# VHH binders against q9y6x5: the designs that were tried, part 206

Target 1, 379 residues: q9y6x5
Amino acid sequence: LPPKLLLVSFDGFRADYLKNYEFPHLQNFIKEGVLVEHVKNVFITKTFPNHYSIVTGLYEESHGIVANSMYDAVTKKHFSDSNDKDPFWWNEAVPIWVTNQLQENRSSAAAMWPGTDVPIHDTISSYFMNYNSSVSFEERLNNITMWLNNSNPPVTFATLYWEEPDASGHKYGPEDKENMSRVLKKIDDLIGDLVQRLKMLGLWENLNVIITSDHGMTQCSQDRLINLDSCIDHSYYTLIDLSPVAAILPKINRTEVYNKLKNCSPHMNVYLKEDIPNRFYYQHNDRIQPIILVADEGWTIVLNESSQKLGDHGYDNSLPSMHPFLAAHGPAFHKGYKHSTINIVDIYPMMCHILGLKPHPNNGTFGHTKCLLVDQWCI
Below, E stands for the ipSAE of ESMFold2; O stands for the ipSAE of OpenDDE; V2 stands for 0.75 times the mean of E and O plus 0.25 times the DockQ between their complexes.

## First folded at step 10 (VHH)

Design E45 (framework vhh_8dlx_2)
Fold by ESMFold2-Fast, scan of step 10:
Structure E45 (fold): chain B 379 residues (1-379), chain A 125 residues (1-125)
Amino acid sequence: as target 1 above (379 residues)
Amino acid sequence: EVQLVESGGGVVQPGRSLRLSCAASGFTFDDYAMHWVRQAPGKGLEWIGNIYHSGSKFYNPSLKSLVTISRDDSTNTLYLQMNSLRAEDTAIYYCARTKIYYKYGDWKESYFDYWGKGTLVTVSS
């Protein structure tokens, strides 16, 4: 009987929410499983990049999804809502569902995980749902559990994506305790529903379940704005991405654009591409623009406007506010084990091990996650 | 079912003020950014500004000192206050909407999908 894995993401679930709010269902899950308190994500700390890093084990410069909005300097293509299903953007890496389908006679299933509705290296997830935010968690869960139970070849890898608490984190900010407590309680109830559904269908005891997220959330304010129009005229550059990491494509001399930007605000760092800190692993890709602006935590880059966001992410990946957690339960995992920190790229080789797949070359280190697993020597 | 109905237009003297209204029905008003756009005779469309459910407002820089946009979500109504009207402000004023939606970590805004029929403002001279 091949091992099975369900990977669940609650977008924007900041790790310290676990300390500031009550999660009875998630705590019951963790009691009989494992908890990694902080997952150090990749830079930039955005949804598309980090979701793709989870399933490829690669830094953004290596897998090619370097932002939620991108421009490729070689092909002159733009990545946006109208063309995010172009395989070109996703083909610089091989995600785990592709490996799962190609190495063994196995199927994959997906409820809206980024990239699963795209044919990557001519392979699309065996079962998938096109992205639609109006589709309920219950409908996504019903499809995933139906596919896990009723597929030939068997579904051994399944993914489920949920927009909260990110959508509300942006709208209300993570410091809005009234709204965030409501949202987080609902998520905990959804986790309870997930566990109950798997138990009722006879899947719970033999299924490995990972609950994680791509990033955290930090509080923003109308008092913490960086007006880019005060620094430089819009005629001198094309804006590829704005906030909190701005991607600048110069229309004039790069050095002239850099000089106009470098001292504009004490609350953002301005980098020429070759000067981007090595620790970000955000340099070696044609989709990374010649000048990158990185706002300080809680600061928003704007174009002579107010910001609607009371919360945001995308900031420096060393910031604890940007870190999600990872919880897991199943036959592959220890019970009642807590681990402090792993890198988000470490999740991929761990999942490959659980599924018995040979991982593609990646930036993760299997040794970082082996203490979570019952079949590994951790001493 | 979706309707955007502008009102408050008419003939007005230069230097006077005028308030336009747009009554929205047939959809969840709170899910949309609301825009004012005008078209002077024989000219193209000129964006005036918009307002989000959050209250955030953005204006055409050329018009910012002359207009104020507001919305009342309890009555599903969008407003445009215009001050110091000039002959060049003569135009048909349109109310338009853009859907605010969430997709993969970002709140996004659609293209203009519905417009009112417009209300004519004529400034004498």
Scores: ipSAE 0.504, ipTM 0.793, lowest interface PAE 1.5, mean pLDDT 92

Design E46 (framework vhh_8dlx_2)
Fold by ESMFold2-Fast, scan of step 10:
Structure E46 (fold): chain B 379 residues (1-379), chain A 125 residues (1-125)
Amino acid sequence: as target 1 above (379 residues)
Amino acid sequence: EVQLVESGGGVVQPGRSLRLSCAASGFTFDDYAMHWVRQAPGKGLEWIGNIYHSGSKFYNPSLKSLVTISRDDSTNTLYLQMNSLRAEDTAIYYCAKSKIYYKYGDWKESYFDYWGKGTLVTVSS
């Protein structure tokens, strides 16, 4: 039996939701598996960057997906919803499904994980679904489980992506206990459905399952806006990304643009690219713009408008509000073990170990995840 | 079917106030940002302002001191309160719904997918 792994992401699942709400199905999963209470994600704390870091083990400056909206200064290409399928943007790294398909006669399957519908280094996931938010969790799960049971070569790595609780976190804000309670209960029910489906199909005993997320969520307010138009005229720059990390491409002298922005708001840090803090690992890539603005937690950068969002993410990755969790169950994992923290880039080398794959060079440290695994000696 | 029906227009004297209403049906009203737009005779469209599902508001800076937008989600009604009306405020006033998308962690708001037929406001003595 080849080792099998299902990687599940619930977008925007803030770690402390586990302490503030009831998750009976998730708690049953954890009781017979492992829990990592906090996962320190990569900067910026956005969906595309962090999902790609999970499957490559690389910081954003190394894998090239540096934001959900990007501009490449060398090629003059723009990354947007209409061209996020261009392999150019994804080719600076090799994600685990590509490695899984190339190292042995194995298949990969994907239900909408970012990048899985793109040929990366001329290799696309063996089975995949194009992104469509209208497709139910049940339909995604049905496809994944069919592919896990009915594939040749066998599917050994599968991914499943779900948009909640991120969509509701943006709409209502994480402090709206009534709406967040409703959404999180639905997610727990989906986790229950996942476990029951895998048991019914005879997959549960031999499948490793990881449930994780890419980032958290913080409360925003109309009282915490930074109006960029009050700092600088838009004729002086091209805006590549806005909030809470603004990516500024100057149309005039870079130093002049920097000086106009530097002291504009006490709730925003302004960095020349070479001055971005080393701890962010967000500097060495042509897609990182000459000037980066970083808003303080809960502050929104706007262009003389209000924001529809009551919650947001993208903030400093040292903030606990930006941290997701990781839970796992299966033959590779201990039962009833809790771990305090890992880095999100550590997930990749752990997954390579479980699948018997040789990892590509990466920023993760296998030693950080050893205590989760039954075949490893934990000091 | 989505419907937006404006009401409350008419002839009003300069310096006075007027409240417009927009009755919405055929969609989940409290999920969408709503806008007011006007068109003066022989002129282009001028955006007045909006109110998001959260209740948060933004106004055209040139009109901010003259108008207040509000909503009643229990009755699916959007309101525009106008004060200190001038002859230049003579226009057809439209209610509009923005289109909201969610894709991979991003809330995106597009320009208007549905408009009302408008209500005429004439400011004259």
Scores: ipSAE 0.254, ipTM 0.612, lowest interface PAE 2.5, mean pLDDT 91

Design E47 (framework vhh_8dlx_2)
Fold by ESMFold2-Fast, scan of step 10:
Structure E47 (fold): chain B 379 residues (1-379), chain A 125 residues (1-125)
Amino acid sequence: as target 1 above (379 residues)
Amino acid sequence: EVQLVESGGGVVQPGRSLRLSCAASGFTFDDYAMHWVRQAPGKGLEWIGNIYHSGSKFYNPSLKSLVTISRDDSTNTLYLQMNSLRAEDTAIYYCATSKIYYKYGDWKESYFDYWGKGTLVTVSS
């Protein structure tokens, strides 16, 4: 029988939530599985980029989903929620569900993971759901488990996306203990429902399950705003993305725009594209704009307006507040093992190994995850 | 049918205080940020501030010391408290909404979806 893997994402699940709140169902999952306490994500620490990095093992400059809002200077196309299903944006990489379908002639299933409703290299997930926030976790889970049990060719790779705790993290901020406690308890209950459903259907003992997230969350404030309009007039540039990483397309000389911005705020770094720090791996792609502004943690870039955000992400990927966790259970994983840190790009080659797939060239290092796996030597 | 009804306007003397109300109906009040916007005679629109269901408040920095915004979600009502009124505060005051919705890692805001008809405040001796 081919190995099976279910990859679950709870958007915006900051790693230290595990330390500050009680998760009885997740703790039971971890007790018989593995926990990676911190996952170092890719820059920028946004949903679309990091979800695509998980399933490709690539930095954003390599897979081409470099932000949630993008502009391609060569084709003059704009990426937004109205055209995020255009294959153009997703075709710079090969996600694992495409590899799964093409190398092993197996099926893939998806409940709203970013990119799974797009035909990438002429291959769409065998089973998928179009994004609709009104669809319950239970309905997503029902479809995934149905497809895992009732598909030919067999579904061997399945994904499930849930938008909490990110939606509430933005709305309330991660420091709102009362509201975050309520939200995180609901997530733990959903994890309990997931495990119970898999057990009832006879899937639990033979299915590999990974629970992870794309990024964390940090507290924002109206007292921490950077007003871009105080430094530069709108006639000098086109704004491609705003906060906390602003993508600036100059309408005049690039150096002139840079000089107007470089001393705008002590809480923002201004980079010409070629000067973006190498450690970000955020430079070599036409969708990365000529000037990038990077706000300090908890600071919001605005255009002569207030910000509604009490929590945000997208900040420097070295910040612990931006890091998610990874927990896993199943025949491929050790039981009761705890690991400190992996890179988010390391998840892809690990998943390829579990499924018996040959990974496409990627930025992950299999050695970083081998201690999690029963069939591997840790040293 | 969506409706925003401002009340509490009128003629007030300089230096006095005034409280405006906005009664909302026809939509789920908790899903919207509520705004106060004013327009002085012959001038453009000036944003005063907004308030979210969470109670988070954001103000025009030029007006922050002079106004307080609050909301009562049990009665679907928005309030604007104004203190130390000046002749330059003479304007039509509008209640306006922004729909808050989530999509893939961010809260999006549809600015100024609905507007009231406004209430006139005249600061005159």
Scores: ipSAE 0.259, ipTM 0.617, lowest interface PAE 2.5, mean pLDDT 91

Design E48 (framework vhh_8dlx_2)
Fold by ESMFold2-Fast, scan of step 10:
Structure E48 (fold): chain B 379 residues (1-379), chain A 125 residues (1-125)
Amino acid sequence: as target 1 above (379 residues)
Amino acid sequence: EVQLVESGGGVVQPGRSLRLSCAASGFTFDDYAMHWVRQAPGKGLEWIGNIYHSGSKFYNPSLKSLVTISRDDSTNTLYLQMNSLRAEDTAIYYCARSKIYYKYGDWRESYFDYWGKGTLVTVSS
């Protein structure tokens, strides 16, 4: 029988939460599986970019989803909530569910993973749910397990996305121990429900399950605001994305806009596109704007107003607060193994190996994940 | 049943202070930004300010020095503190809500979908 994989994302699950809160169900999962303590995500540390990097193994400049809000300089198209289903934005890469359906006589299933409701290279996930935040974890899980257990051709790759703890991380901030404790306890209970459902349906022993996240969360404050309106007049630029990485499209000379911004705040770095640090791998795409502003951790860029968020992400990917974790269980994985760090782009070639798929060219290094796998040498 | 009930209005002398309250029920209070809006006799609606569950506040610049908005999410109550009241502050004061909702890492804000019936503040000697 072909190997099967379920990829689960809890949006905004900061790695350090595992050390500061109790997760009895997740700990039971890890005891008989593997844990990667930190996953170094891609820049910018936002939901759409990192979810697409997990399933393509590519940096944002290569897969083309460079932010949650984008402008393409060549086609003059805007990416927003109304345009997120346009295949144009997603077609610069081939996600694993497309490869799974095209290389092998296999199906894919998806409960709201970003991109799975879009026909990418004329291929949409075989089974999918349109995004609706009101749909419960239980309903998403019920659909995924039904498709895993009753499909022809068989579903071999399935994804499940859940909005927490990101939604509450923004609302309360990660330092609100009372509210975050309640939210994280609920997530641990959902992990328990997931394991129990898979056991009840006879899937647990033969299914590979990865639990991961796209980014972490850091504490924000009304005392840490950068007012962009005090730096530059609105008539000089078009704002493509605001915080914590602002994407600036100049309406006048680029150098003049840069000079107005470059010394405006000690808590923000200002880059011309060609000067963006190489370590970000965030330069070679028409959707990256001519000027990028990068706020320091915990600082929020605003337009003459208060911030609505007590927590945020999008910051420098070297920050531990931006890092998620990865836990996995199943026939492909060792039992009781702990690993320190991998890059988020390394997940894709590992998943291709587990599924027996030939990966598309990617930025991941299979060697970084070998020690997690039972069929690999890892000295 | 969604309800917003303002209280604390009445007749007050010029130069004095007054605190208005808005009691919310029938919904998850911390999912909403809360607003104060007033309407003087024969005039249009004037937005005073709002407050988010995070405690973040935005004020009408012309009123910023005269008012303070706060909320208590444990009791589902919104407050408006007004200082140095003038005859021009005579108005019906409304509380209103706007839904804050999440989609793929971004929080968004809806239009005002519910308003209280208002509380009258009369500033006169």
Scores: ipSAE 0.282, ipTM 0.634, lowest interface PAE 2.3, mean pLDDT 91

Design E49 (framework vhh_8dlx_2; at its last look DockQ between E and O 0.77; V2 from the best seeds 0.00; counts 0 for: pae E 2.9 > 2, grease 24.9 > 24.2)
Fold by ESMFold2, look of step 11:
Structure E49 (fold): chain B 379 residues (1-379), chain A 125 residues (1-125)
Amino acid sequence: as target 1 above (379 residues)
Amino acid sequence: EVQLVESGGGVVQPGRSLRLSCAASGFTFDDYAMHWVRQAPGKGLEWIGNIYHSGSKFYNPSLKSLVTISRDDSTNTLYLQMNSLRAEDTAIYYCARSKIYYRYGDWKESYFDYWGKGTLVTVSS
């Protein structure tokens, strides 16, 4: 029988939360499995791009989900929450659940992982939930475990997405120890519930489980605002995305727009597309706009003098505050092993190996994750 | 269950100041943006402004110099401070709430799902 894998994301789970807060259930999970202390994610460090990078092994410029808000100049299409189900946006890559369920005697299940309710290359996850943030973790888990236990052909790959601690990180900021302690305690309890549910259903010993995240969170402040209205008239550009990486489509000469923005704030870097640093791997896609603005850590780009968020993400992917962790347990993984760092794109070829799938061309390196796996030598 | 109760209305003389309160109960106060809206006799609704849990505030541009919105999370109370009152400020003043929720990390705000019954402010000599 083919191996089974459950991929779980707790959105916005910053790696250093593991050191700064108590996680008895997650620590037991790690003790019986593996931990990667830091996962270096892809730039821009936003939710849609990084979740798609996990399941495709590709940089954003290669998979085409380059931000949470996008514009395609050729088709004149806008990507937003009202049209994030258009396959046009997702079809530049093949996510692992599509490859998986096209195999003989396999299907895939999803509880709200970004893209799993979209027919990508005319293929939608075999079982899925439409996105609805009001659906409890318990209900998501119950659907996933029901599908893992009762489907024909069997579900061999499943995904589970949860909005916390991202939502609370935005609301309170990561430095609010009292509120974040309460939120993270609840998440640890959910991880305990996950493990107990899998044990009760007889899945725990033979199911591979990855618990990871897409990015971290940094503290914001009303004292750290960059007001674009102070530097440039709205009529000179179309705003495709705002903060902390603004995507600017000039309505007038690009050089004139650049010149108006370049000295707007010492806490913001302004890049012409061709000048975006090579280390971002964020240049070679038509959905990346001619000018981007990258705020310094903890700074917020606004159109007025106020912001609703106390925490944010999307910043430079070299920042430790933007990095999540990865933990895993199951027959494919060592027990009690700790690894310092991988790249988020490395998760995809590892998952393909576990599932016995041929990976599509990707940016990940299998060798970076070999030390996590029982069937590999770490040298 | 959910309640929004305005208070502090009454008759005031032109040029004076007045503070309105809105007591909130039956919900998690810091999950909502709180708004003030008024309706003058025979007129439509006029949005005054709002305040988020973060303390971030937005005002109707025509009223920005005349009003201040604040909130006290320890008492679940929304306030409207009005200064230099004029006869045209005579209205019923309502508080309302909007749910803040996230869709894949995107901040979203609902329409007003609960309103108070309002408090009457009459500005006259």
Scores: ipSAE 0.356, ipTM 0.705, lowest interface PAE 2.9, mean pLDDT 92
Fold by ESMFold2-Fast, scan of step 10:
Order: sequence, then structure tokens, then C-alpha cells
Structure E49 (fold): chain B 379 residues (1-379), chain A 125 residues (1-125)
Amino acid sequence: as target 1 above (379 residues)
Amino acid sequence: EVQLVESGGGVVQPGRSLRLSCAASGFTFDDYAMHWVRQAPGKGLEWIGNIYHSGSKFYNPSLKSLVTISRDDSTNTLYLQMNSLRAEDTAIYYCARSKIYYRYGDWKESYFDYWGKGTLVTVSS
């Protein structure tokens, strides 16, 4: 029987939540599996970019999903939540479910993972659910487990996406211990439900399960706003993305726009595209705009309006507040092993190894995840 | 069937207070930010402010000292309290909704997709 893998994402699950709150079900999962305490995600630290990096092993400049809002100057197309199903945006990479379906006689299943409802290189996930926030975790799990047990060709790769704790992190901020405690306890209960369901269906001992996230969360405030309208008149540029990384397309000379923005706020770095720090791996793609503004942690860029967000992400990927974790259990993984840090792009080649797939060229390093795997030798 | 029905308008003397109500039906009220917008005779639309299910409120800075917005999610009702009314506050007052929804890492707000028919407030002796 071919190996099977379920990849679960709890959006916005900041790594240090594990140290500040109790997770009895997740602790039991980790006790019989592995924990990576910090996953260094890709820049920018947003949902679409990082979810696509997990399943492609590529930096954003290489896979082409460079933000949650994008503009392509050549085709004049705009990417947003109303048109995110255009394959144009997703076709610069081959995600693992496509590779899984094109190698051997295998199927993929998806409960709302970003991109799984899009035909990428003419291949869509064999079974999928269109995004709908009203669909419960239980319904998503029921569909995934049904497809894992009742598919031909067999489902060997399945994904499950859940909006929390990101939705509440934005609404209340990560420093709201009362609301965050309630949300995180609910997530731990959902992890307990997941394990129980897999055990009851006879899947638990033979299924590899990865629980991870795309980014963390940091505290924002009405006292930490950067008003772009105080820096530059809106007639001089087109705004492609706003906060905390602003993507600026100049309507006049680029240097003039840069000079108006450069010294506007001490809490924002302003970069010409060619001056974006190499460590971000955020430069070599036509969807990255000529000028990028990067707000300091906890600062929000606005257009003469208040922000209702008490939490946000998208900030510098060197910030621990932006880092998620990774936990895993199954026949491929050691039991009771803890690892300090991996890069989010390392998840893809590890998953390809577990599934016996030949990975596409990628930015991940298989050696970084070797110590997690029973069939690999560690130091 | 989505309905927004404003009430509480009428003739008010200068310097007095008035509370407007907007009764919402046919949708999940908690999923929407609620707004007050007014239009004075011969002028354009002026946004007054909004309120979210969380209780977060934002006001037009020009009007902040004169108005208070509140909502009662148990009765699906939006309120606008106006104090120290002046002749220039004479206008048709509309309530409008914008959907607050979560999608892949962000809370988003739609444009105003439904408006009430408005209620006239006339400030005159």
C-alpha cells in the first residue's frame, strides 16, 4: 500500500503560543511524534505566499504568489480574493498535489488549502472543497477521511486548512490572553477530535500527519499607524498592496516617488526593488513592484483611515513572532523527538520523500529534516 | 430578503438631541459592520461612522463630538445618537451594511451592498 500523508494548517499559529498556553491533545500528539519548535517562513509572512511555499518548497519570488494582493505589469492582471482562481497566478510552480497525481496511480484531496481549487498546469486536486469559512472543521475532516478511505485511485496526499487562530489573532491581538486562551483551547480540542476520528477509522497508525502553520501574529495598535497620505499624494502612484508591506507602482519617475517616501516614517523601511535585502529572497519576480515599504513589527500602514486590526502578520521573517511550528506523527516520523528550527521551504522535499515522489527543483534542503525521519540517519 | 429600516427622524428644535434606529432583518447581523451616512439638501453623501460586532467604532472626525453610534445584536438594531443639533444637520439619514468576512489570512470588508431608504431629520424651529 502506498504511504499516505495528511497536511493540516492552523492559520496564524505563532510558535511561542506553545510555551504560553496548555495544549494537552497537541502534547500527546507530540509525545508520540516530532516537534519542530520554530519554522522560519518566507517573506512576506502572509497566508497565500507561505501556504504555497509549504507545498512547492520555493521562495515567493520563485513560485509567483508574492502577496495576498498582486499586480502583473505585463498582463495588467490583478490578484485578489475575487479572482484568485485564475491559474495564471499559480502556474510558476508545481505544488505537491499535482506531482502526486501525475506520478503513479494516485489521487489528492483537499479541504480548502490555498490553490487546491485551481487547475494548476491543467491539474486540479482530485477531490476538493471550494473555500467557505462557514464550513466547520468537523465537516472538512469528514470529507478528508471519507476520501482517504473510499477513493480510487487511492488518496495518498490530503490537506486540511483551518482559519484559526489567525482570524481571532487579527480581531483581538495575540496579547489578549482571555480571547486567545479560548481560541487556542478550541484548536487543541479540534486536534483531539482529529486524532480520535483517525483512530476510530483505523487510519491513525498508518497515516503520516503533519500539523503546521504558515506564520505567526504580532500585536498592533491605533497608536502605531503610518499614514501614507502624509508622505505622498495618491496621484503619484498606484497602490498594489498596503500593510504591513506596501507594494508601490509609480505613475511618475520612480526616484521621485522613492524620495517622497524614504524619510516619511522612522517605523518603515523603503526599498527600491533592487535594494530589497537578499535575505528576503524577494526580488526576482515581475509581480514584485518597483518600490516596497516594510513596516516595523506592530506598525500598520494606512491611507488616512483607522485600522481595526489588533493583530497582524506579513512582517520581516527574521521576527520570532512571525514563526509557526511543525508537529508530526506517523510511521515516517520518530517518537518523542524535538528539533529547534527548519525553513518552511524544507517541508516540501520532506513530504516528497515520505510519499516517494520525485521533487521538482526547490529551495528546500532535505538534510534539515532528516533527524525527524525514521528511515534517515541523524548525527 | 434583506431589509434595513430607519426610524426616529422628524422635526427637531436646534440644540436638542435625537436618536435614530435602524432595524435589520433577513441576514446574520453579527457578520456585518453597520454604517450611518447622511445627505443634506443639495449636497453629496457624508459618512458619519460605523460599528463592528466587536463594538469597535469609527467616526468621521468632523462629526465625532456630536454623535454616538451603538448596536444591539440581540435585536438586530443599529442606533445613532445625535446631540446639540444644528440647522446644518438637516439631512436624510441612511443606514448601510458592509459584510465582514474572513478569507485566507485577512478580515475583509465589502462595499455597501444594501442601504435603507433613509429617514429625514429637519432641524428647525
Scores: ipSAE 0.506, ipTM 0.811, lowest interface PAE 1.3, mean pLDDT 92
Fold by OpenDDE, look of step 11:
Structure E49 (fold): chain B 379 residues (1-379), chain A 125 residues (1-125)
Amino acid sequence: as target 1 above (379 residues)
Amino acid sequence: EVQLVESGGGVVQPGRSLRLSCAASGFTFDDYAMHWVRQAPGKGLEWIGNIYHSGSKFYNPSLKSLVTISRDDSTNTLYLQMNSLRAEDTAIYYCARSKIYYRYGDWKESYFDYWGKGTLVTVSS
């Protein structure tokens, strides 16, 4: 049988949730498979960029999805969650589902993974769901498993996306133990449902399943606000993205804008594009704006001293609070193996290997995931 | 059935304070942003402020110093505290809701889909 892989994302699942809460279903999944405790994601630590990094193996500057909100100065196009269907934004890279879809006797499926409802390089998955937050996990799961089980050509790669615990993390903050316990319990139950369904369909032993996330969550507060209006008049710039990494498009001289912002807050670093730290791999793309503001962990950049979120993400990707986890199960993976850390871009070459696909040039290192795989030598 | 019922309006003298209530039924505040809006005689609608599911509040800058919005989740009631009332504050005051929803990393707000019938506040000597 051809190898099959299901990639599941629970948005905003911080790695240390596994240590601080109970996950009987997920722990059982891990027990029979592998766990990477911490996954270092890409900067900025936002939903669209990191999900695309998982499936391309590229840093944000390379795959071109550099934020949830983007502006291209040449075309004057805007990207946002409400305007994400233009292939223009996605075509700077080739995601794994496209690579897989183009193979003979193979097809791809997707349930609301970012970018999967867009024809990328004139290719779209044979089976996909348009994004709709009102569609239950059960319905998404039912569709995905049906396609994995009954499609011709067979679905050999599928993605499944779920909005929790990110939505709740923003609403309650990650330090709200009561509410987050409830939310995380539900997620664990969903994992239970996933496993049960796969077993019922006879897929469990033959399907490779990866459960991961794009980023974590940090606690925010009304006491930790950075008000840009106190530092610069709004008429001097256009805001492309706000918090915790603000993208600034100057309307006046860039240097003047920079000088007004550079000392705005001790809890915010201000970078000219050329001075962005190399470790972020966030410089070599025209979609990155001339000035970037990066708030410290837990600080929120605001206009008019207003904020809606008790939790947020997008901060420095070296922060543990921004890190997700990766668990996996299936014939390609060991049983009962735990690994400390990988980079999120390392997932792509691993998935390509599992599926027997030639990877496109990427920033991942296959050697970082060898110990997870039964067919590889691990020293 | 969704209902928004404003109360607490009436005739008050300048300089006085007034607290308006909006009793909500048929839904929970967790899924909505709640707003206060007013309409003075012969004028258009003026947004006063709102409160989100997170508890965050936003105000019209012109009214921020004069109003406070709060809510009681246990009773599903929205409040508008107004202080130092002036003649120009005479208006029908409405509570309204807007749907909030999540999409790929952000909570979004939709249009106002339900309004109360309003309560009249008259500030007069």
Scores: ipSAE 0.593, ipTM 0.841, lowest interface PAE 0.7, mean pLDDT 95
ESMFold2 (binder alone), look of step 11: mean pLDDT 80; pTM 0.814

